# Ledger of designs, part 23: VHH binders against o28486

Target 1, 243 residues: o28486
Amino acid sequence: MIGIIGGTHILEIKVLKDVEETRIETPYGTAEIDVGRVDGIDVAIIQRHGKRKDKPPHRINHAANFYALKSLGVKYVIGMGSVGALREEYSLPSLIIPHDYIDFFSGVTIYNDSLVHVTPGFDEYLREVLVEVARKISSFPVIDKGVYFQTRGPRLETKAEIAMIKSFADCVGMTAGSEATIARELGLSYAIVCTMDNYAHGIKNQSIDYREIVEKAKENARECLKIVEEAVKKVWEEKIQRT

## First folded at step 6 (VHH)

Design s1 (framework vhh_etentamig_d1)
Fold by ESMFold2-Fast, scan of step 6:
Structure s1 (fold): chain B 243 residues (1-243), chain A 120 residues (1-120)
Amino acid sequence: as target 1 above (243 residues)
Amino acid sequence: EVQLLESGGGLVQPGGSLRLSCAASGFTFSDYAMSWVRQAPGKGPEWVSGISGSGGDTYYADSVKGRFTISRDNSKNTLYLQMNSLRAEDTAVYYCARGPYDFWGTFDYRGQGTLVTVSS
């Protein structure tokens, strides 16, 4: 079973066959998971904002979500998300597959009462799978590495904030650093493919509007999902399938 | 071996049209997304358009949207770019590429290019 964790439009696209909606109780809270098949491969899908879209970025229960995936026997989790571009040189629309992240704001951990140090980062095997698939089938330009800067949200960043962080990162979002941290703490492999749907505030001399960002993310989500579906098949063939 | 061969470039007046072709060989054409990328004199490469392996999904740079149309014929292993309402700013060498444009690296495979000159 491979895990998929996506944002706003993952459930709208209807990727799964033979879907079972389930709720899993964890020590960290309840997670809502759809279990089904992609081309005969067992997958578990989480909409990170909740099925009712009632969990904004700063209220996502990352520990419950990833613990629930682990409890189902998932070892590999593929994320998808929407980000703002921090470089005007980047073409839009495009995909970025970050190799590292900066997250000073979330403070997420499953270890409240013990000292456990994990080496943070995205899983390089999954990242390479996503890059290989994207370079083969993406209709968008692909940026095969970059630093993801996580902000807390839900507000968009100010021009001053973007002016500061663009010196240190390639894209900005609100979720992937938290997901990578919790996945690593739980011993899960996690990487993410992101659509760059807009330039961050102040990168281009245009106004930024949340509604426009949501519309672009929706248009681009299908392309990202195509990459995720093919990555699932490749991971299953290389790591899970037995003869 | 993978080969991509562009054709159809030439001199055209502003407002005119050209149709570029790219003949592909040495790989299963329908398994790959394909791209058109251009490089104007004195500038770096710019992504123009991309198309999925099936041809069902197409995307365009804002500078060409509404004027250019990408298409493919998988039975002939050929990629096309229909260019309408051409502008002086469209003057460039146009390259057919296997897969998407990669900002950090070089193309997986690209052709030798075909020159499009738009001048009055």
Scores: ipSAE 0.604, ipTM 0.835, lowest interface PAE 1.7, mean pLDDT 87

Design s10 (framework vhh_etentamig_d1)
Fold by ESMFold2-Fast, scan of step 6:
Structure s10 (fold): chain B 243 residues (1-243), chain A 120 residues (1-120)
Amino acid sequence: as target 1 above (243 residues)
Amino acid sequence: EVQLLESGGGLVQPGGSLRLSCAASGFTFSDYAMSWVRQAPGKGPEWVSGISGSGGDTYYADSVKGRFTISRDNSKNTLYLQMNSLRAEDTAVYYCARGPYDWYGTFDYRGQGTLVTVSS
């Protein structure tokens, strides 16, 4: 079983068959998961904002979501998300598959009463699968590495915040650093493919419009879904089917 | 061996049109997205357009939206770029590439390039 975690548009993955909506109780809370098959492959899908879209980025229960995937026997989790570009040179739309992240604000952990240190990061095998798939089938330009800067949200960043962040990172978002941290703590392999749908506030000499960002993210989500679907097949062939 | 062979470049007047073609061989053409990339004199490469393996999804750089059309004929293993309302700033060597433009890497495979000159 391969795990998939995405934003508001993950529920449009209509190739999912034999769908069962489930609720899984974890020590960290309840997670809502759709279980089914994509091209005969068992998958578990989470919409990170909740099926009712009632969990903004700062209220996502990352520990419950990833623990529930682990409880279903998931080892590999493929994420998808939308990010703002921090470099004026980047062409939009494009895909970025980050190789590292900066997350100073979330403070997420499953370890409340135990001292456990993990070395955080994205899973390099899954990242390489996503890069290889994107380089083959993406209709957008591909940026095969970058540093993801996580902000807390849900507000957009100020021009001053972006001016600071762009010195250290390539794209900005609100979720992937938390997901990578919790996945590593639980022993799960996780990587993410992101659409860059807009330039972050102040990167271009134009005002930022939240409604326009949402509209472009909807248009571009299909490219991410296409990459995720193909990556699922590749991971299954290489890691699961052979075992 | 993967081969991409471009044709259709030439000299055209401002406001004119050209159609570029790229003949592909050595791989299953329909399995790959394809791109057009250009390089103007004295400048780095610029992504122009991309198309999915099926041809169902197309995307364009802002500089060419509404003027250029990317298409493909999978039965002929051929990629096309229809260029309308050409401007002097469109003068460049145009490259056919297998897959998307990779920002940090070079193309997976690209053709020999075909020169488009827009001048009176």
Scores: ipSAE 0.654, ipTM 0.859, lowest interface PAE 1.4, mean pLDDT 87

Design s11 (framework vhh_etentamig_d1)
Fold by ESMFold2-Fast, scan of step 6:
Structure s11 (fold): chain B 243 residues (1-243), chain A 120 residues (1-120)
Amino acid sequence: as target 1 above (243 residues)
Amino acid sequence: EVQLLESGGGLVQPGGSLRLSCAASGFTFSDYAMSWVRQAPGKGPEWVSGISGSGGDTYYADSVKGRFTISRDNSKNTLYLQMNSLRAEDTAVYYCARGPYDFSGTFDYRGQGTLVTVSS
């Protein structure tokens, strides 16, 4: 079983069949998961904001979500998300597949009462799968690496915040660093493909409110979905079917 | 191996139209997204448009949106770019490329290009 975690449009995967809606109790809370099949491959899908889109980024229960995936036997988790571009030279729309992240603010961990150190990062195997697939089938430009800067949200970043972080990162979002950290702590492999849907505040002289960002993310989500669908097949062939 | 051959460029007046073609060989054409990329004199490359392997999804740079149309004929292994309402700023060498534009690397495969000059 391969795990997929995405935003509001993940549940619109057209090739998903035999869907069973499941609720899983974890030590960290309840997770809502859809279990189904993509091209005959068992997948477990999480809409990170909740099925009713009622969990803003700062209130997502990352520990419950990833623990639930682990409890279903998932080892590989493919994420998708929307990010703001921090480089003026990037063309929009584009995909970015980050290779590293900066997360100073979330403080996420499953280790509340013990000292356990993990080496953080995205899974390089999954990242390479996403890059290979995107370079073959993406209809818009691909950036095959970058540093993802995580903010807490739900507010957008100020111009001053963006002026600071653009010196150290390539895109900005609110979820992938937390997901990568929790996945690593639980022994899961995780990587993400992101649509760059807007320039972050102050990168270009454009003011885009949150609703405009959401609308752009909707328009561009189809590219992430087809990349994720193809990546699921490749991971199954290389890591699961051959067992 | 992989070959991409562009044609259809030329001199055209502002407001005119041109149709570019790209003949592909050496790979399963329908398995790959395809792109048009241009390079204006003295400037770096700019992504123009992209199309999915099936032709069902198309995307455009803001500078050409509403004026250019990308399409493909998988039975002929050919990619097209219909260019309408041409402007002097569209003057460039136009390259056909296999797959999407990649900002971080060199293009895997692109053709030799076809020159489009828009002038009065």
Scores: ipSAE 0.607, ipTM 0.843, lowest interface PAE 1.7, mean pLDDT 87

Design s12 (framework vhh_etentamig_d1)
Fold by ESMFold2-Fast, scan of step 6:
Structure s12 (fold): chain B 243 residues (1-243), chain A 120 residues (1-120)
Amino acid sequence: as target 1 above (243 residues)
Amino acid sequence: EVQLLESGGGLVQPGGSLRLSCAASGFTFSDYAMSWVRQAPGKGPEWVSGISGSGGDTYYADSVKGRFTISRDNSKNTLYLQMNSLRAEDTAVYYCARGPYDWSGAFDYRGQGTLVTVSS
């Protein structure tokens, strides 16, 4: 079983079959998971903001989500998300597959009463799978590495905040650092493919029609879903099927 | 051996049109997304347009949106770029590339390029 975690458009995976909606109780709370098949491959899918879209970034229960995936036998989790670009030279839309992150704000951990140190990071095998797939099938530019800077949200960053972090990072978001940390603590392999949908505050002040923004967001999500679907097949072939 | 060969470039006046072609060989063409990338004299490369393996999804840089159309014919292993309402700033060598353009140190299979000059 391969895990998939994404935002608003994750549940629009069109090749998903035999879908069962489930709720899994964990020591950290209840997780909502859809279990199904992609091309005969068992997958477990989480909409990180909740099925009712009631969990803004600062209220996502990362521990419950990833513990629930582990309880289903998941070892590999593929993430997708939206980020702001921190470099003016990046074309939009584009994909970025970060190789590292900076997270000083979330403080997430599954260890409440014990001292356990993990060395955080994205899983390099999964990251390479995502890069290889994206380089083959992506219809817009791919940035095959970068540093993801995590903020708490839900407010957007100030110009001063962006001016500071752009010296140390390539994209900014509110979730992947927390997900990578919790995944590592639970012994799960995790990597993420991100769409860069806008420039961060103060990088480039770009006015665009509201309708066009909404349309592009949907198209960008679909592109990311294609990458995730192909990555699932590749991971299954290389790590799970064994023959 | 992957090979990409661009053609169709030339001199055209502002407001004119050109159609570029890219003949591909040495790989299963329909399995790959394809891109057009351009490089103006003295400048770095700029992504122009991309198309999915099936041709069902197309994307464009803001500078060419509404003026250029990317398409492909998988039966002929050929990628196209229809360029309308050409401007002086469109003057560049246009490259066909297998897969998307990657700014992060990837070196893609790309052709030798075809020169498009827009001048009065």
Scores: ipSAE 0.576, ipTM 0.823, lowest interface PAE 1.9, mean pLDDT 86

Design s2 (framework vhh_etentamig_d1)
Fold by ESMFold2-Fast, scan of step 6:
Structure s2 (fold): chain B 243 residues (1-243), chain A 120 residues (1-120)
Amino acid sequence: as target 1 above (243 residues)
Amino acid sequence: EVQLLESGGGLVQPGGSLRLSCAASGFTFSDYAMSWVRQAPGKGPEWVSGISGSGGDTYYADSVKGRFTISRDNSKNTLYLQMNSLRAEDTAVYYCARGPYDFWSGFDYRGQGTLVTVSS
C-alpha cells in the first residue's frame, strides 16, 4: 500500500477504484483516509486539510495523518502541494520537487515525552522517482531541486519576509517541512511534488490574493495528479511487487 | 538516436501568423510530453508551451496565452505550434524539446531550432 497526501484537489483522483472512506483513531487524534486502488495498486489517500477543508495549515494534525498511514502498512508516502515561487526566473506554471527544507517554526514531533533525534530530509529514492516521472510526462516546466521554506500560515508572507527568504530558498509553503519531519520520525519515506503557479509576495510587483492562488493551484493540480499516479505505479513495481 | 527537427520559421509582420512543426524520431513519441522553448538574442531560454503525451493537457506561458496553440499528431510523430497575433517581442529561435524544460538540467533533448523574426 502506497500513501498519498495532498491538498484540496487530491480528492479529484478520478482513476481511484473501490474507494472505502474511513476514520482511523491514533494516539495523536483521528485521521480521515480514503483507501482504494490505482491501476490495481492499493493506495491510501489523505486530504491534509480534512475532507471538509476545515483544517488550515497551522491546524493540520501531521502526527495523526502519518501515524494512520503507518498503521495501514504504508512505507512510501508521496505528497503533492502548492507553493509560491521565490525566483522571478522560474517559468510559471511549473512543478518543483524540493530536495531540502527550512522549517524553524512548526516544531512538529511525535516525540512529546521522548528524546529522539532524526536526520531530517526528503526521501531521495522517492524524490528521484518524482523527478524522472515529471521530466517525462509533465506538460509544463520542471524544477528538479530546490529548498522549500516552510512558514506557519495561514497568513501570507509580507514583502519583507519574502525579501529575506528568497536569498536562501527556492519556494515557500506551509506543510511539506512538517510532513517530512513527521514521516522521518515514523520511519516512512516521503517526498513531494509541488505546483508553482504564483510568485511569492513582492517577487514580480504583482498584487497577491489568496483566492487567486487557490484557484490557480486547482487549475494546475491535474499535472501533479498525473505525476503522483505514475509515481505510484513505479514505486509499486520497484519496491512493493518484488519478492 | 533521438532526433527533433523544427521547421516553419521565417520573417513575418506584426499581427501575422506562423505555424511551426517539429518532426520527432528515435523514441516512442506518445510516451513523452513535448515542449516549445524560445531564446531571444542575448536572453536565456524561455518556456513557451507544453503538451501531454496524449495531447489532452496543454499549458502556456502568460506571454503567449491566447495567441499560441500547441498541438501534436502522434500518428505522424509531429509537434506543432500555431502562432497568431505575433509581436516584435516574439522574435526568437524556437526549439522543440522532448519533455518539459528543467530549470537546472535544461532540455532532455532539443532540436536545432527555427528562427522567427517579427518585424516590418
Scores: ipSAE 0.648, ipTM 0.859, lowest interface PAE 1.3, mean pLDDT 88

Design s3 (framework vhh_etentamig_d1)
Fold by ESMFold2-Fast, scan of step 6:
Structure s3 (fold): chain B 243 residues (1-243), chain A 119 residues (1-119)
Amino acid sequence: as target 1 above (243 residues)
Amino acid sequence: EVQLLESGGGLVQPGGSLRLSCAASGFTFSDYAMSWVRQAPGKGPEWVSGISGSGGDTYYADSVKGRFTISRDNSKNTLYLQMNSLRAEDTAVYYCARGPYDFWGFDYRGQGTLVTVSS
């Protein structure tokens, strides 16, 4: 079973066959998860914001979500999400597959009462699978590496905040650093493919409209999901079918 | 060996049209997305358009949207770019590329075909 964790539009695309909606109780809270098949491969999908879209970025229960995937026997989790571009020279729409992240604000951990140090990062095997697939079949431009800067949200960043972070990062979002940290703590392999749906505030001289950002993310999510579906097949062939 | 050969470039007046072709060989054409990329004199490369392996999905840079149309004929292993309402700013060498445009590098690209838009 391979895991997919996506944003607001993941469930609207209806990628799964024989879907079963389930609710899993974990030590960290309850997670909502859809289980089904992609090309005969068992897949578990989580909409990170909840099925009612009632969990904004700063209130996502990352520990419950990833623990639930682990409890189903998932070892490999592929994320997808929407990000703002921090470089004017990046083409939009495009996909970015980050190789590293900066997360100073979330403070996420499953270790409440113990001192445990994990080496943070995205899983390089999954990242390479995503890059290989994207460079073959993506109709969007692909940026095959970059640094993801995580902000707290749910507000968008100010021009001054973007002016600061663009010196250190390639894209800005609200979730992937938290997901990578929790996945690593739980012993899960995680990487993400992101749609660059807009330029971050102040990168271009145009106004930022949240409604336009959401609609662009929805349009672009299907292209991103195409990459994820093909990556699922590749991971299954290379890591799961052989065991 | 992978080969991409562009043709159809030339001199055209503003408001005119050109159709570019890219003949592909050495790989299973329908398995790959394809892209058009251009480079104007003294400037870096710019993504123009992308198309899925089946031809079902097409995307365009804002600068060409509504004026250019990307298409492909998988039976002929050929990629096309129909360029209408050409502007002086469209003057560039146009490259056919296997797969999507990548800011950090190209998988495979052709030799390019020059499009000059002037009166």
Scores: ipSAE 0.651, ipTM 0.859, lowest interface PAE 1.4, mean pLDDT 88

Design s4 (framework vhh_etentamig_d1)
Fold by ESMFold2-Fast, scan of step 6:
Structure s4 (fold): chain B 243 residues (1-243), chain A 119 residues (1-119)
Amino acid sequence: as target 1 above (243 residues)
Amino acid sequence: EVQLLESGGGLVQPGGSLRLSCAASGFTFSDYAMSWVRQAPGKGPEWVSGISGSGGDTYYADSVKGRFTISRDNSKNTLYLQMNSLRAEDTAVYYCARGPYDFWSFDYRGQGTLVTVSS
């Protein structure tokens, strides 16, 4: 079973077949998971914001989500998400597959009362799978590495905050650093493919109406889903089926 | 050996049109996404457009959206870029690339075709 964790549009595009909706109780709270198949491969998928879109970034229960995946026998988790571009020279839309992250503010951990040190980072095997797949089939430009800066949200960053962050990072988001940290603490392999559909505040002016934002987000999410679908097949063949 | 050959460039007046072609060989064309990338004099490369292996998904840089159309004919191993309402800012060497534009890795297999838009 391979894990997939994504945002709002992941369930709307129906990446899963033979779907069973489930709720898993964990020591950290309840997680909502859809279990099904992608091209005949068993997967468990989480919409990180909740199925009712009721969990804004700062209220996502990362520990419950990843513990639930682990309880289902998942070892490999592929993430997808939306990020703001911190470089004016990046083309939009684009995909970025970060190789590192900066998370000074979330403070996430499953170890409330224990001193446990993990070596943080994204899983390099999964990251390489995502890069290889994206370089072949992506219709978007691909940025095959970068530093992801995590903010708390739900507010967008100020121009001053972005001016500071862009000196140290390549994209900004609210989730992947927390996901990587918790995954590592639980012994899960995690990497993410990110869609850049906007420039961060103050990088470049981008004026689109609400309807256009919704349409672009859905269109861009589909590109990520194609990458994730092919990555699932490759991970299954190389690590699970062993053919 | 992967080979890409661009053609169709030339001198055109503002508001005019050109159609670029890219002939591909040495790989299974339909298995790969394809891209058009341009480089204007004195500037770095700029992604213009991308198309999925099936041709079902197309995307454009904001600077060309509504004016340019990417398409492909998998039976002929050929990629196309229809360029309408050309502007002086579109002046560049246009390159065909196998797969997506990779910001950190430049894999321009062809020699490019020059498009000059002048008033």
Scores: ipSAE 0.537, ipTM 0.817, lowest interface PAE 2.0, mean pLDDT 86

Design s5 (framework vhh_etentamig_d1)
Fold by ESMFold2-Fast, scan of step 6:
Structure s5 (fold): chain B 243 residues (1-243), chain A 119 residues (1-119)
Amino acid sequence: as target 1 above (243 residues)
Amino acid sequence: EVQLLESGGGLVQPGGSLRLSCAASGFTFSDYAMSWVRQAPGKGPEWVSGISGSGGDTYYADSVKGRFTISRDNSKNTLYLQMNSLRAEDTAVYYCARGPYDFGTFDYRGQGTLVTVSS
């Protein structure tokens, strides 16, 4: 089984066949997860904000979500997310597949009562699968690497914050660093493909409104999901079918 | 042995229209997304439009949205760009690309076709 973790609009796209809605109790809380098939391949999908969209970025239960995937036998998790572009030269809409992240603010960990050090990062195998697929079938421009800067949210960043962040990163979001950290702690392979749906505050001298960002993310989510669906097939063929 | 051959460029008056074509060979055309990219004199390349392998999904840069239409004919291995309401700012060499425009990867762009909007 391959895992997919997506944002607000993932459930509106309805990619799964023979879907079963389930709830999984974990030591960290309850996760809501849909299990079904993509082209005959067993897939588990999580909407990171909850089915009722009641968990804003700073309240997502990353530990429960990824523990639930692990409990279903998932080893490979592909993320989808919306990010702000930090470089004026990037075209919008576009996809970025980050190779690293900066997360000083989330403080996420499954290790509440013990000292455990993990080496952070995205899974390079999954990242390369996403890059190869995107280079072939994406209708958007593709950026095949970059540093993802995670902020806490839910407020958007100030112009001053973006002026600082753009010196160190290529896109800004609120979730992928937390997901990568928890996935690594649980021994899961995780990478993400992101839609760049807006320029971050001050990059293009455009006014920024959260509702406009959400609408653009919704329009672009279908293109991103196309990449994820093809990546699922490739991962299944290369890592799961022959095990 | 991927080949892309653009045609249809020329001199046009502001407000006019042109249709660009790109003839593709050497690969299974329907398996690949295709893109139009342009480069104006003295500027870097700018992504214009993209289309899925099936032709079912199309996307545009904000600068051309509502004026340009991308399409493809997979039976003829040909990509098109219908350009309407042309402006002086649209003056550029237009390139056909296999797959998406990507700042970090090699693309199979053709030789390009020049579009000049006089004003």
Scores: ipSAE 0.569, ipTM 0.819, lowest interface PAE 1.7, mean pLDDT 87

Design s6 (framework vhh_etentamig_d1)
Fold by ESMFold2-Fast, scan of step 6:
Structure s6 (fold): chain B 243 residues (1-243), chain A 119 residues (1-119)
Amino acid sequence: as target 1 above (243 residues)
Amino acid sequence: EVQLLESGGGLVQPGGSLRLSCAASGFTFSDYAMSWVRQAPGKGPEWVSGISGSGGDTYYADSVKGRFTISRDNSKNTLYLQMNSLRAEDTAVYYCARGPYDWGTFDYRGQGTLVTVSS
């Protein structure tokens, strides 16, 4: 079973078959998971914001979500997310597959009363799978590495905040650092493919049209879904079916 | 061996049209997304457009949206870029690339075809 965790558009994944909606109780709370098949491969899918989109970024129960995936026998989790571009030279729309992250603000851990040190990071194998797939089938530009800066949200960053973080990072988001940290603590392999459809505040002067942004976000999410689907097949073949 | 051969470039007046072609060989063409990338003299490369392996999904840079159309003929292993309403700022060498534009390293790209827009 391979895990998939995504945001607003993950529920649009139409290749999922034999879907069972389930709720799993964990020591950290209840997680909502859809279990099904992609091309005959067992997958467990989480919409990180909740099925009713009632969990904004700062209220996501990362520990419950990843513990639930682990309880189902998942070892490999592929993430999908949206980020703001921190470099004006990036073409939009595009994909970025970060190789590292900066997270000073979330403070997430499953170890509330124990001293446990993990070496943080994204899983190198999963990241390489995502890069290889994206370089073959992505219809828009691919940035094959970058530093992901995590903010708490849900507010967008100020121009001053973006001016500071763009010196140290390539994209900004609200979830992947937390997900990577909790996954590592639980012994799960995790990597993420991210869409960029907007520049972060102050990077470029652009007129705002929320209708166009929403339509573009949906279009861009479709590219991520194709890459995730193909990555699932590759991981299953290389690590689950064969091993 | 993977080969990409661009053609169709030339001198054209502002407001004119031009159609670029890229003949691909050495790989299963329909398995790969394809891109057009351009580079103006003295400037870095700029992504222009991308198309999925099936041709069902197309994307464009804002600078060319509404003026350029990317398409492909998988039976002929050929990628196309139809350029309309050309501007002086579109003057560049246009490259065909296998896969998406990669900000690190191009997977494979052709030798390019020069498009000059001037009166």
Scores: ipSAE 0.554, ipTM 0.811, lowest interface PAE 1.9, mean pLDDT 86

Design s7 (framework vhh_etentamig_d1)
Fold by ESMFold2-Fast, scan of step 6:
Structure s7 (fold): chain B 243 residues (1-243), chain A 118 residues (1-118)
Amino acid sequence: as target 1 above (243 residues)
Amino acid sequence: EVQLLESGGGLVQPGGSLRLSCAASGFTFSDYAMSWVRQAPGKGPEWVSGISGSGGDTYYADSVKGRFTISRDNSKNTLYLQMNSLRAEDTAVYYCARGPYDFGFDYRGQGTLVTVSS
């Protein structure tokens, strides 16, 4: 079983056959998961903001979500997300598949009472799969690496905040660093493909409009999902070939 | 192995139209997304448009949206760019590329020059 974790728009694009909606109680809370098949492959999908869209970025229960995936036998999790571009030279829309992240704000961990150190990062095998697929079939530009800067949200960043972080990162979002950290702690392989739907505040001499960002993310989610579907097939094929 | 041959460029007046073509060979054309990229005098490359292998999904840079149309004919291994309402700032060498635009892409044609001036 391969896991997919996406934003609000993942459930608007019907990709699963034989869908079963389920709720899984974990030590960290309840996760809502749709289980089904993509081209005969067992897949579990999570909408990170909740099916009722009641979990803004700062309220997402990352531990519950990833623990639930692990409880279903998932080892590989592919993320989808929307990010702001931190570089003026990036074309929009485009995809970025980050190779590293900066997360000083979330403080997420499954270890409440234990001192456990993990080496953070995205899974390089999954990242390479996403890059290979995107380079072949993406209809818009692909940036094959970058540093993802995570903010807490839900407010958008100020111009001053973006001016500071653009020297250290390539895109900004509110979720992938937390997901990568929790996945690593649980022993899951995780990587993400992100749509760059807007320039971050102050990168261009343009006003930032949250409503327009949401609409562009919705339009671009279909392209991102196409990449994820092909990545699922490739992961399944390569793992079976290796056994 | 991969060959991409652009054609259709030329001198055109502001408000005019041009249709670019790109003939592809050396690979299974329908398996790949295709892109148009341009480079204006004194500037870096700019992504213009992209199309999926099936032709079902198309995307455009904001600078050309509503004016340019990308299309493909998989039976002829040919990519097209219909350019309408041309502006002086559209003056550039236009390149056909296999797959999506990547910074420093290697799989592109020789380019075709489009000059928009009176």
Scores: ipSAE 0.509, ipTM 0.796, lowest interface PAE 2.2, mean pLDDT 87

